# VHH binders against q9xw16, part 33

Target 1, 132 residues: q9xw16
Amino acid sequence: MSGWNAYIDTMTAAAPSIKRCAIVGAADGSVWARTEADNVFKASEEELKTFVALFNDVTQVPAKGADIEGVHYVVPRTEESLIFGKKENTGFFAVKTKSAVLIAVYEGPNEVAAQVRKAVESMQTYLNNAGY
Below, E stands for the ipSAE of ESMFold2; O stands for the ipSAE of OpenDDE; V2 stands for 0.75 times the mean of E and O plus 0.25 times the DockQ between their complexes.

## First folded at step 3 (VHH)

Design a16 (framework vhh_6fv0_2)
Fold by ESMFold2-Fast, scan of step 3:
Structure a16 (fold): chain B 132 residues (1-132), chain A 119 residues (1-119)
Amino acid sequence: as target 1 above (132 residues)
Amino acid sequence: QVQLQESGGGLVQPGGSLRLSCAASGFTFDDYYMYWVRQAPEKGLEWVSTISSSGSYTYYKDSVKGRFTVSRDNAKNTLYLQMNSLKPEDAAQYYCAADLYESGYPDYRGQGTQVTVSS
């Protein structure tokens, strides 16, 4: 039977280029579920608390960038509930729902980024509709 | 709805000039690298020029250096290509393209504007 880990599995199945992924609490960055073993999402609680606080004012993020798993990403732009970043051949998409933030780290070119964004936004819609 | 709309193409004689425009809507234009790419009859797509999101950096295909100038007006969401000293080999359908990640794989591309060079 599936807890929050089932949603991690759903996203990684939909976009195989997701290297690491997590669902965290929007208020505190507490980890609800994440990829494990060879694909373990290694962000600390302190880093995640800092990261989810970026959603308090996404318009400030492009000037500063964002840090995930100790990696500093350039954030070219943001949307109201979306932060995404790039560093060389890697990137991330992070979306905020009512109660959660979904973070997916990927590796690959822009076609891969588009696939990952679609998977993350689909899950965002599902969780919002489910009251999360 | 994302839209890129090229204009300014036409028929010119060798040595003539044209200014192409690309009007962008439906996305944050000033975050994107912009490209001009072209496709001549019976040939594949060729990259022509790149301009950075700020306009601070420009790059050109060797065969157009010194003749073509790319520019942008972020306040008007418009990309331009000034083409001088046009040659028959410049005849092509010209497209603008938007690339958020500077990946070389654009997110968006317009419908194109036709440039014909003949005497």
Scores: ipSAE 0.000, ipTM 0.121, lowest interface PAE 13.2, mean pLDDT 84

Design a17 (framework vhh_6fv0_2)
Fold by ESMFold2-Fast, scan of step 3:
Structure a17 (fold): chain B 132 residues (1-132), chain A 119 residues (1-119)
Amino acid sequence: as target 1 above (132 residues)
Amino acid sequence: QVQLQESGGGLVQPGGSLRLSCAASGFTFDDYYMYWVRQAPEKGLEWVSTISSSGSYTYYKDSVKGRFTVSRDNAKNTLYLQMNSLKPEDAAQYYCAADEYESGYPDYRGQGTQVTVSS
């Protein structure tokens, strides 16, 4: 659904440090919406299927890390509905709702990460309230 | 003001052991996830281990699993890293870090403690 692009726009407006992001199905990793053109989110179908499956047992994630767009991220800890990782100056936040997983990739130090996390968690709350 | 002071580093032979300590002050230690991170010369900062606020959950970098054990003593505001079967690739400056409230990412605060593995 093309209407999902409005939520991508809302997140990137709230945190301009988000370089790429996507909203994908929690069950299968199917892309509902993502950033395009110069900011295209490039994760493969196989990678996204593997990634969303991490939410089935988040306790295994810190030992192995997580892969997004072919980049391997260190994941220092997880919460039931939150996986986040860091590689040098690049990081991501991924949050799970009932039906979706939101993934935002950003660049910047830990101070910037706080703004990105807030934007992603705000959208998580909105989508949960909307029944997704 | 969060203050973290690492100690316990030194020189060991391959296969040796060291126990690192981190003395914490300036925050409610038992409310925070704590981390060990390391940096070798010409390399970036690398996450090593995580321990939850109560100590109930621990996580490790794959390459140190089975060799390193993180623990904490909340009554003493102290974090520990027991390092066994040390390898040359473990040589680095080791830092402890507290959970950052807004982002949840580790951030080191002290000068660290140097670990050298050499024959």
Scores: ipSAE 0.104, ipTM 0.503, lowest interface PAE 5.1, mean pLDDT 84

Design a18 (framework vhh_6fv0_2)
Fold by ESMFold2-Fast, scan of step 3:
Structure a18 (fold): chain B 132 residues (1-132), chain A 119 residues (1-119)
Amino acid sequence: as target 1 above (132 residues)
Amino acid sequence: QVQLQESGGGLVQPGGSLRLSCAASGFTFDDYYMYWVRQAPEKGLEWVSTISSSGSYTYYKDSVKGRFTVSRDNAKNTLYLQMNSLKPEDAAQYYCAADYYESGYPDYRGQGTQVTVSS
């Protein structure tokens, strides 16, 4: 009802270490909502189309890593609906729902990663239960 | 004072089995994801297995799937790795590691236990 940016705001409020995030279509990587202005999520729709296609076979991702906003991340392992990566003091969590992929990029030490993961997984559960 | 103490390594013949243990102290063990990682001589660290804080979820390197089983006993603050059908390429120093966030960058790592696979 209130638009997809309300969910972005909910995630960033739950985990302030999220630097940039987006909700995109699982089928095509089309942007539904993203952080803007000083926290703009910079990935192109073409990059996002490539990224969401990784969920078609997550077993290939740890060997190759993943690219978000032109940054190459090491992906240590994947789960059926979760890809996460790390590069020095930056990282991301991406989760797939029925029709969407949520991507959160964070900066900071390991201590912030759990808050980011919980925020993203909580939203994933909520959206799946809502039929998205 | 955080400690992770591995044990159970040794010399085994190809096709043999070993059970590794990791005794944890100085932190709340059941809040942490636990890893087994290994390092062969003159090679980098290699992730082998992960177990979630509850023990409900386990993950394995492809080359060890079906041969290795990770488990934990939160009441005893102990992590285990059952290694069956050992191959020469499994020879390495094996470390347990604790990662609160499942970030892939562990907070703590032990001193390791040596596994040698040789005739």
Scores: ipSAE 0.000, ipTM 0.130, lowest interface PAE 13.1, mean pLDDT 83

Design a19 (framework vhh_6fv0_2)
Fold by ESMFold2-Fast, scan of step 3:
Structure a19 (fold): chain B 132 residues (1-132), chain A 119 residues (1-119)
Amino acid sequence: as target 1 above (132 residues)
Amino acid sequence: QVQLQESGGGLVQPGGSLRLSCAASGFTFDDYYMYWVRQAPEKGLEWVSTISSSGSYTYYKDSVKGRFTVSRDNAKNTLYLQMNSLKPEDAAQYYCAAEIYESGYPDYRGQGTQVTVSS
């Protein structure tokens, strides 16, 4: 078990609607940590490599959407270091730090999105301040 | 009371143009991202276009790029969608919509305006 699993635990505790999440390398999508067992984050390394490359120009993402765990999400808008979207009862937030991308997949109505976003952005700030 | 009221739909031939309008009231319109979404018969809601609160950033579904243009007039609390080179696949009920939760997806929409494209 890596030390990075503690950050996964922190995010899922802060927002219980997060069902699966991962911390991956920003350059290549390599998995540093992810949820496991009954909540295993199932994205392949090939899919993650494609996904993290979206942060090279987030303005191109809305036209095509994004794929996570084989699920195609509509992404109607992006922010500089944030890609997020919904597909019915499933949604995600992905944020880029200096060297990592945090991905959190949540399930629930839109009312829970703000709590998930806050948890992910708090971790983004922490990791950036820690030099990651 | 938040209200969104669409207008400008109608029947056009393939290759034709329509301009949709959306009158917004009951909220601070210029603080919100606004969206156009559509629903064809027997299909789900489909996102079409996004415009930022200032109008500085616009985004489009790939299949409508170059044909549709979203714009807004914050002084008039009005959102627009200029639709050119309309195709049969564009036929749908069109809704203007706002994002009321920070989900990245429009949650609140108006009554809609019908767009039909036929020969």
Scores: ipSAE 0.565, ipTM 0.794, lowest interface PAE 1.4, mean pLDDT 88

Design a2 (framework vhh_6fv0_2)
Fold by ESMFold2-Fast, scan of step 3:
Structure a2 (fold): chain B 132 residues (1-132), chain A 119 residues (1-119)
Amino acid sequence: as target 1 above (132 residues)
Amino acid sequence: QVQLQESGGGLVQPGGSLRLSCAASGFTFDDYYMYWVRQAPEKGLEWVSTISSSGSYTYYKDSVKGRFTVSRDNAKNTLYLQMNSLKPEDAAQYYCAADIYETGYPDYRGQGTQVTVSS
């Protein structure tokens, strides 16, 4: 367990509809912390390396989508430091900070997705202000 | 309260063009991202294109990029999709939708307009 697990716990408590999440290095996708046990975040090292590289040019992402945990997501839009996607009843929000990428996978309707987005963006703001 | 009315569909030959329109009412149109989505018979709903609230950012599904162009006229509360070089695979019911919850995926759609591509 690392100190970074406290941030995973904070996000999951703020948005209980988060099924799985992780905090990874922005440069290489190395896992700093992730949900475990029944909620284990299953992305491989190679998948995460590919995923964080998408933040080098988010404008290219909607045409091709994104892969997380072996699932291909449709990404209808991106914002400067935000990639978010949907596949059927599951979706994700991923936000980039100075040093990290936070990824949260959720299931539920759009009202639930809005709460997950708020939790992830609040943590993004907190970590950026803390210098991460 | 959100109302969306699509029009402009029809029958076209492969390689032909159509321009779809979506008249929006019941919400502040210029505050929201808008989408075009489509559904072919016996297939799921498929995202096609996105346009930002100002029209400054547009995104497209890879298979339509270069052939379709999304635009909007905020003064008229109208969304458009210009479809060129239509293929049989583009035949579907087309819907416009608003990103009311700002989750990056359409949460509401209109009645739709049918596009058929045949010779």
Scores: ipSAE 0.488, ipTM 0.765, lowest interface PAE 2.1, mean pLDDT 88

Design a20 (framework vhh_6fv0_2)
Fold by ESMFold2-Fast, scan of step 3:
Structure a20 (fold): chain B 132 residues (1-132), chain A 119 residues (1-119)
Amino acid sequence: as target 1 above (132 residues)
Amino acid sequence: QVQLQESGGGLVQPGGSLRLSCAASGFTFDDYYMYWVRQAPEKGLEWVSTISSSGSYTYYKDSVKGRFTVSRDNAKNTLYLQMNSLKPEDAAQYYCAADIYESGYEDYRGQGTQVTVSS
């Protein structure tokens, strides 16, 4: 019995620069799985509900940015199922599947960001194919 | 080697206009999103605008929306920023950046171009 936490482990193994991540429900932002202990993902239920609602109209996000774990990120662009943001040496990638949103917060230079994006997009593809 | 060379900055009065250019080399320009970012004295880097590889999608910081227009000429490997109705808060060093690492807007190589808005 691996549960949803096995997918968190798979992403963090693929991109070790992920500091915190979560899999949440696309409809309501309910947490299905997240990093735990010293790397616990600390977004509130209200913040996550607000965040997943951004995927209803991603084209409006770059003008205002996005908030995760109480941190405001600049969002330089979006794609249909991708929101990503920057704040100094940190950033995030968030991707939407049929039923879920995957959020990964990382620290590091531009090359690290590329690795994190590949990890979350790989998991997005897997979950979509699994019907999530 | 990725090389970006900004130009077109200068001193203008409030309400004035400038057109910035960025000449790109060392990568396939028409494959990548491009960005304009700026840095005012003693402040951090601030994202200003984004344009997709084809030019079909553009994004702007809320405070410049309606005043700035980003465009690109892929045949000339050149990115542009038309800046109208300039305000004192727009005074900054302006840089262009390529999204080669899919990181957002941190891949700039040039010295930037200075925009000063007189009191």
Scores: ipSAE 0.445, ipTM 0.740, lowest interface PAE 2.3, mean pLDDT 87

Design a21 (framework vhh_6fv0_2)
Fold by ESMFold2-Fast, scan of step 3:
Structure a21 (fold): chain B 132 residues (1-132), chain A 119 residues (1-119)
Amino acid sequence: as target 1 above (132 residues)
Amino acid sequence: QVQLQESGGGLVQPGGSLRLSCAASGFTFDDYYMYWVRQAPEKGLEWVSTISSSGSYTYYKDSVKGRFTVSRDNAKNTLYLQMNSLKPEDAAQYYCAADIYESGYFDYRGQGTQVTVSS
C-alpha cells in the first residue's frame, strides 16, 4: 500500500547505499511496499513466500543460504529476527517485526553495510513499537 | 590492529583429520562472532563455519556439517576448527575471520593455513 511507501523512503534516506528494498507481510510474503522504477525490488511472489518462512527457524538458514531476487546469498549467521548475507559486492539485511519483514539490498564495503543494518534495525524497532 | 594467525594445516589422505587453530589479538575477541572461510585454487572465497562470541551458537556450510566442529577458547583468544572425514573437495587455504562490523564480511582475515587432501 502507498502508506507503507513512506517507510521505504525513510530507510533509503537513512542509508542511501540501499539499492532496493521492500516491506512484506511476515505470514505470506505479500508486498506492502517496495522500491520502484530504476530501483525496483524484483523478487517473485513465490520467492518472497519462501523467504519469509525462513524466519520460522532462522537457525537452519546458514547451512542453506537465502535467495532474494534470484540471487543466492551466503548467510554466515542469523539472529532471532535478523537474516543477513553477502554475495561478492552485494548484500542484504532482512528483519522481522510482529507482522512484517523488511528487506534491504545494498552494494558497498563494510561501513556501508553497517549503515544499512542500522537503518533497517531502527525501522524494525519503530514498526514493532507501532504494533506492526 | 586486528591480527589473526592460522596454523595446523597440512597434507592428509581422504578420510583423515586435521585441527586448525587461530590466534587472535588486537580486539576484544570474546565480543565478536568468528568465522572460518576457505579458498580452493581457482575458486572464490567460501564461508565454512561460524561461532558466536560465547560459543553457544555454531553454524556450518551444509557440505561440512557433521564432519567439522568449530570451537573457541576466549581465555586464550583462540579459535579452532576440528576437521574429520576430510574429502578432496575440502582442500583449500583456510582463513579465520572476524566480522567487526557485524555485516557478514570476512575482510579481517589472517594469512591462512594450507589444507591438502590427496594421495
Scores: ipSAE 0.454, ipTM 0.729, lowest interface PAE 2.1, mean pLDDT 88

Design a22 (framework vhh_6fv0_2)
Fold by ESMFold2-Fast, scan of step 3:
Structure a22 (fold): chain B 132 residues (1-132), chain A 119 residues (1-119)
Amino acid sequence: as target 1 above (132 residues)
Amino acid sequence: QVQLQESGGGLVQPGGSLRLSCAASGFTFDDYYMYWVRQAPEKGLEWVSTISSSGSYTYYKDSVKGRFTVSRDNAKNTLYLQMNSLKPEDAAQYYCAADIYESGYYDYRGQGTQVTVSS
């Protein structure tokens, strides 16, 4: 869905350290929008379906971690509607709204990660308020 | 200013126990999630355990679940890791860490305490 690309652009502008980003359906992991070209988000349909199902019980995620784009991330903790992980210099933040899951993959140190988290959580709030 | 100081490491035999402590200063300890992370020789940094600011929620790496227990004493600004049934693969330098940058990760760690497991 091309209309959803405006939200990808907004998140990337707010946190330039986001390398790849996607908005997917919370029920099935179907891609609504993602970064393209040199920064294409490459998760498979099967991987995304598995990933969004993690939000059914986020407390189980830290023991096993999470997989995005074939990369296994350590997830040290979760919060309600928030899963985030780290793998060396790469990390991600994923938040669930009423009907969507937003996923942002970034590179950089933890102070850069804080900027990415704020951008993703700001968009989560906006979409929830918009009824998504 | 932010300071974390680990202690309690040592040499134990397989199946043995150790209790690690981390003394925190320079920040409001009871406002932050705390972590235990470890690094074995020739390996990368590995997350082990998480405890919420209140101590109400704890998380563990799958391989240590049931053997390790994280706890904290907010009145003493101290984090603990009780390690039971230690295995050779648990041998590592152990660090405590805090989410200082509000990133949701372990942003800062102390100097560490060495845990050696030998038969």
Scores: ipSAE 0.333, ipTM 0.659, lowest interface PAE 3.0, mean pLDDT 86

Design a23 (framework vhh_6fv0_2)
Fold by ESMFold2-Fast, scan of step 3:
Structure a23 (fold): chain B 132 residues (1-132), chain A 119 residues (1-119)
Amino acid sequence: as target 1 above (132 residues)
Amino acid sequence: QVQLQESGGGLVQPGGSLRLSCAASGFTFDDYYMYWVRQAPEKGLEWVSTISSSGSYTYYKDSVKGRFTVSRDNAKNTLYLQMNSLKPEDAAQYYCAADIYESGYSDYRGQGTQVTVSS
């Protein structure tokens, strides 16, 4: 049982083009909640630990890219609490709060990506205001 | 409408240099991140470089770091890519793109400018 599953449902309802998403611990990449069943988020615990550590210095990420669910993404730029990546028609947005990292994988054109980013950033703001 | 016009491509020998330009119009140029992307024969679009709206932050694909320099002149609405120590792997059609959607580079398919590296 996890109350965090409600936040996954909120994000996917706000942006239906999110294919898979997760909320993980910022310190260790531990999964708090993720999409399940036909849309299961499949990143390993080792991969997530590596991924959340990227937020310790986001300026180094664009040169190397980032890996999510065994897929290597080009990261064209970062912001202090935002890493996003592109691979063909697929991409992700990851945002850091005080205690969590929210990751959303999507498929679609730039207009779809913008909607996904808005949904993820809205949840980031909500969780930061709630103390997470 | 948004217009982006690339120029400056050409034929160079390995180790040579080229300076690409992108003339932008139809939007507030100094409000947006800009990108250089390229497409080699029989390959997909590949991100090369990013520059922030002010020019204060730049990012590069690992394989071009130290050889390519992106810059911009906001007074002239122009984006540049200085390419030094060119390698055969750099041969591609080069395109510029604006981050209008704040979602990264787009699949821009304008005319671009052709870069050929051979002897």
Scores: ipSAE 0.481, ipTM 0.759, lowest interface PAE 1.9, mean pLDDT 88

Design a24 (framework vhh_6fv0_2)
Fold by ESMFold2-Fast, scan of step 3:
Structure a24 (fold): chain B 132 residues (1-132), chain A 119 residues (1-119)
Amino acid sequence: as target 1 above (132 residues)
Amino acid sequence: QVQLQESGGGLVQPGGSLRLSCAASGFTFDDYYMYWVRQAPEKGLEWVSTISSSGSYTYYKDSVKGRFTVSRDNAKNTLYLQMNSLKPEDAAQYYCARDIYESGYPDYRGQGTQVTVSS
């Protein structure tokens, strides 16, 4: 695949319930690729810097939740390289690789979340294997 | 068939204590993260606490931290929430919920147990 936008396209094709997503640098939250146009991912640079810093200690996240695109999500638990949350019918999965954080925001009932998680974790594996 | 049955709610004065229980059946209890969630008339559904499948990791909403303690007894398939120093803002219907691993959010199957804090 050419360029980082091809990975965005791969995730959204695998899980059509993904409404917006981005690939950002793990160290600083700099945007490498994101959905554009009608599905533009609208997190600010400062919000993304704050968000990727959550992976420095994921155990602190459930107490306070997480903010993505100005929306506050409840995060009921975390895993070592996974933060996920819900707000009504909107949710997200965020996974950390060696050099990147992948963020996918989806809309729909809980029944579609499994597909979204699988798509994000598959890309996490691919990028780790590619040295990212 | 998954069953979750909450109990232990009641009326308590501010500063009082209650211990909630959740009896689980129909699934391998020690394979799942478990949650306590609550709903007050004005707030909507609110996450309160999480406990890992082994009980080794616990998480709390900021406003209950230090006052509530979640625990579980995997041999008895039972989840607990010890609530101390109860405040009027804690009054709600409390539900236990099993983790939906794939969805990243709990569901509930119990009827809940009501906690009222008033004098």
Scores: ipSAE 0.136, ipTM 0.586, lowest interface PAE 5.9, mean pLDDT 86

Design a25 (framework vhh_6fv0_2; at its last look DockQ between E and O 0.04; V2 from the best seeds 0.00; counts 0 for: pae O 10.6 > 2, grease 24.3 > 24.2, placed apart)
Fold by ESMFold2-Fast, scan of step 3:
Structure a25 (fold): chain B 132 residues (1-132), chain A 119 residues (1-119)
Amino acid sequence: as target 1 above (132 residues)
Amino acid sequence: QVQLQESGGGLVQPGGSLRLSCAASGFTFDDYYMYWVRQAPEKGLEWVSTISSSGSYTYYKDSVKGRFTVSRDNAKNTLYLQMNSLKPEDAAQYYCATDIYESGYPDYRGQGTQVTVSS
């Protein structure tokens, strides 16, 4: 039994710039797995519930931005199942699958974003194909 | 190499209008999302608007919705921002920009064009 923590490990191994990440339920934002110890993903249940609800209409997100771990991010664009943004040297990618939302917070210059996005989107594809 | 050149700024009274233009070169303009960002004196860069590569999708900062309209002419490699009902809070240096790394915030900007709103 690998559990949901194995998917966290896979993503962070694929993109070392990922500082913190979590896999949460798409319906309610309940945490299924998250990074721990020195890299603990800190978000309240209320914040996560609000965040996953953004996927009900991603086109509304750019006007107001998004909050993750108490940090407000500007989100200049979205794609159908993708919300992403950057604030100085901190950025995030969040993708929705059938049952889950994957959130990865990374630190680094814009040049590392492509690696983080690839890791998150690869996991999104895998989980969708697995029925999640 | 990305090159972006803005024009069309100036002085306008509150409630007035301006149309900004941005001439792009050095990259395949049609393949990239384009952005307008602004910076007021002693403030940080602020995202204003986004337009998709085809022009089919547009996004706006909440405070400019209904007043600003972004558009593009891919045949001319030109980006536009029509600004109506200008407010003093809209006074800033306006830059066109692109997000080459798709990080979620545009990083390549032109020299900018100054917009001043006063009576």
Scores: ipSAE 0.579, ipTM 0.788, lowest interface PAE 1.4, mean pLDDT 88
Fold by ESMFold2, look of step 4:
Structure a25 (fold): chain B 132 residues (1-132), chain A 119 residues (1-119)
Amino acid sequence: as target 1 above (132 residues)
Amino acid sequence: QVQLQESGGGLVQPGGSLRLSCAASGFTFDDYYMYWVRQAPEKGLEWVSTISSSGSYTYYKDSVKGRFTVSRDNAKNTLYLQMNSLKPEDAAQYYCATDIYESGYPDYRGQGTQVTVSS
């Protein structure tokens, strides 16, 4: 989706280690925008519906971890609007805004992951302030 | 220099209990999430438990939930893991760890302490 694709570009430009990224509706996981082409974000709508429901109680997520794009991640901790995912040298950050969930999948060491987190949280703040 | 030193491991029978300790120095302990991870021989590292910087939030992998309790004493710069109802599959080298880069996954760990569960 045209206008939402600019936000995808902003996040990937701010943290080049983001390999795939999506903005999905917080209520139902519907895809508003995602990385495309060689970097297509591959999660199904059913998987995304399950995924965004994790934000209904993030404290329950670490016990079993989380799945996105058919990949299982360990979730060593969460914060009120943030889920951390890790699998080997890859991971994800997912943040919730008023209306959406931002998902960024990255590759790299923990130093790189911290930069990705900051990029995603900056967009979270921007979208919340814009009413989304 | 960041230093983490685990202790309290040992040999215990199935169903037994152990309390692990981790002495921390060289950083502001109260500012960081702390983690327990473990490694059995010839296996990769496995996340076990996490505790928030204040101790207000604790997280456990499903297989240890209800049996293990993580805690911390920020006045003593010490992390603990109370391990009850130990099973043979819990036998491993246990490491305390922290997330210096605050990426949500531990990036620094100590030398570890061995937990052995046998008949």
Scores: ipSAE 0.371, ipTM 0.727, lowest interface PAE 2.8, mean pLDDT 89
Fold by OpenDDE, look of step 4:
Structure a25 (fold): chain B 132 residues (1-132), chain A 119 residues (1-119)
Amino acid sequence: as target 1 above (132 residues)
Amino acid sequence: QVQLQESGGGLVQPGGSLRLSCAASGFTFDDYYMYWVRQAPEKGLEWVSTISSSGSYTYYKDSVKGRFTVSRDNAKNTLYLQMNSLKPEDAAQYYCATDIYESGYPDYRGQGTQVTVSS
């Protein structure tokens, strides 16, 4: 197991409502680690390349939404290093570090979403402090 | 109001040991990752260690691996840092920190505790 896979395990352990998650390169969307097996993160390389590019101008994302794993999410708002989306009782949180984008797809109500956000933002803080 | 108070710093000789504590209040302690960071004179704030909310996962700066151990007691709302085999380059003001924020910045941390390593 790579070090990046351990980070995947950390996030999924911290937020049980996470169904799938991935750590990808901020520059090109290359997959560094992802959930596997029954919970495999399914986004294609081309889709991820497009997704990470959204962070170049987050202000435009609410107008067009975001696609992950072939699913279109509405994006109510964005922050400088945070894009989150919603679709019925599912959603995603994506946070950007110095060199990576962390993506977590979840299922559940708003209360569940709060725990997911905490998990990915905690990892974001760690990775930033570690220089990643 | 989030409050963090570090203690346990002091003066030790090279090779000595210290145990830092951090008392936390004003938030649900066991829901959050906790961090140790340090700042030496004329240097920037640097990350030292991270521990997950439950304590199941710990991470360390490479230069402190094998010497420092982070732990927590969620029943006491307390974070710890056991520092063994201390080196002069470990001398710094040490802070405990948490990432309770609305916008992502800045992290909350206490006033810090001074660690000095000298023969």
Scores: ipSAE 0.006, ipTM 0.234, lowest interface PAE 10.6, mean pLDDT 89
ESMFold2 (binder alone), look of step 4: mean pLDDT 82; pTM 0.830

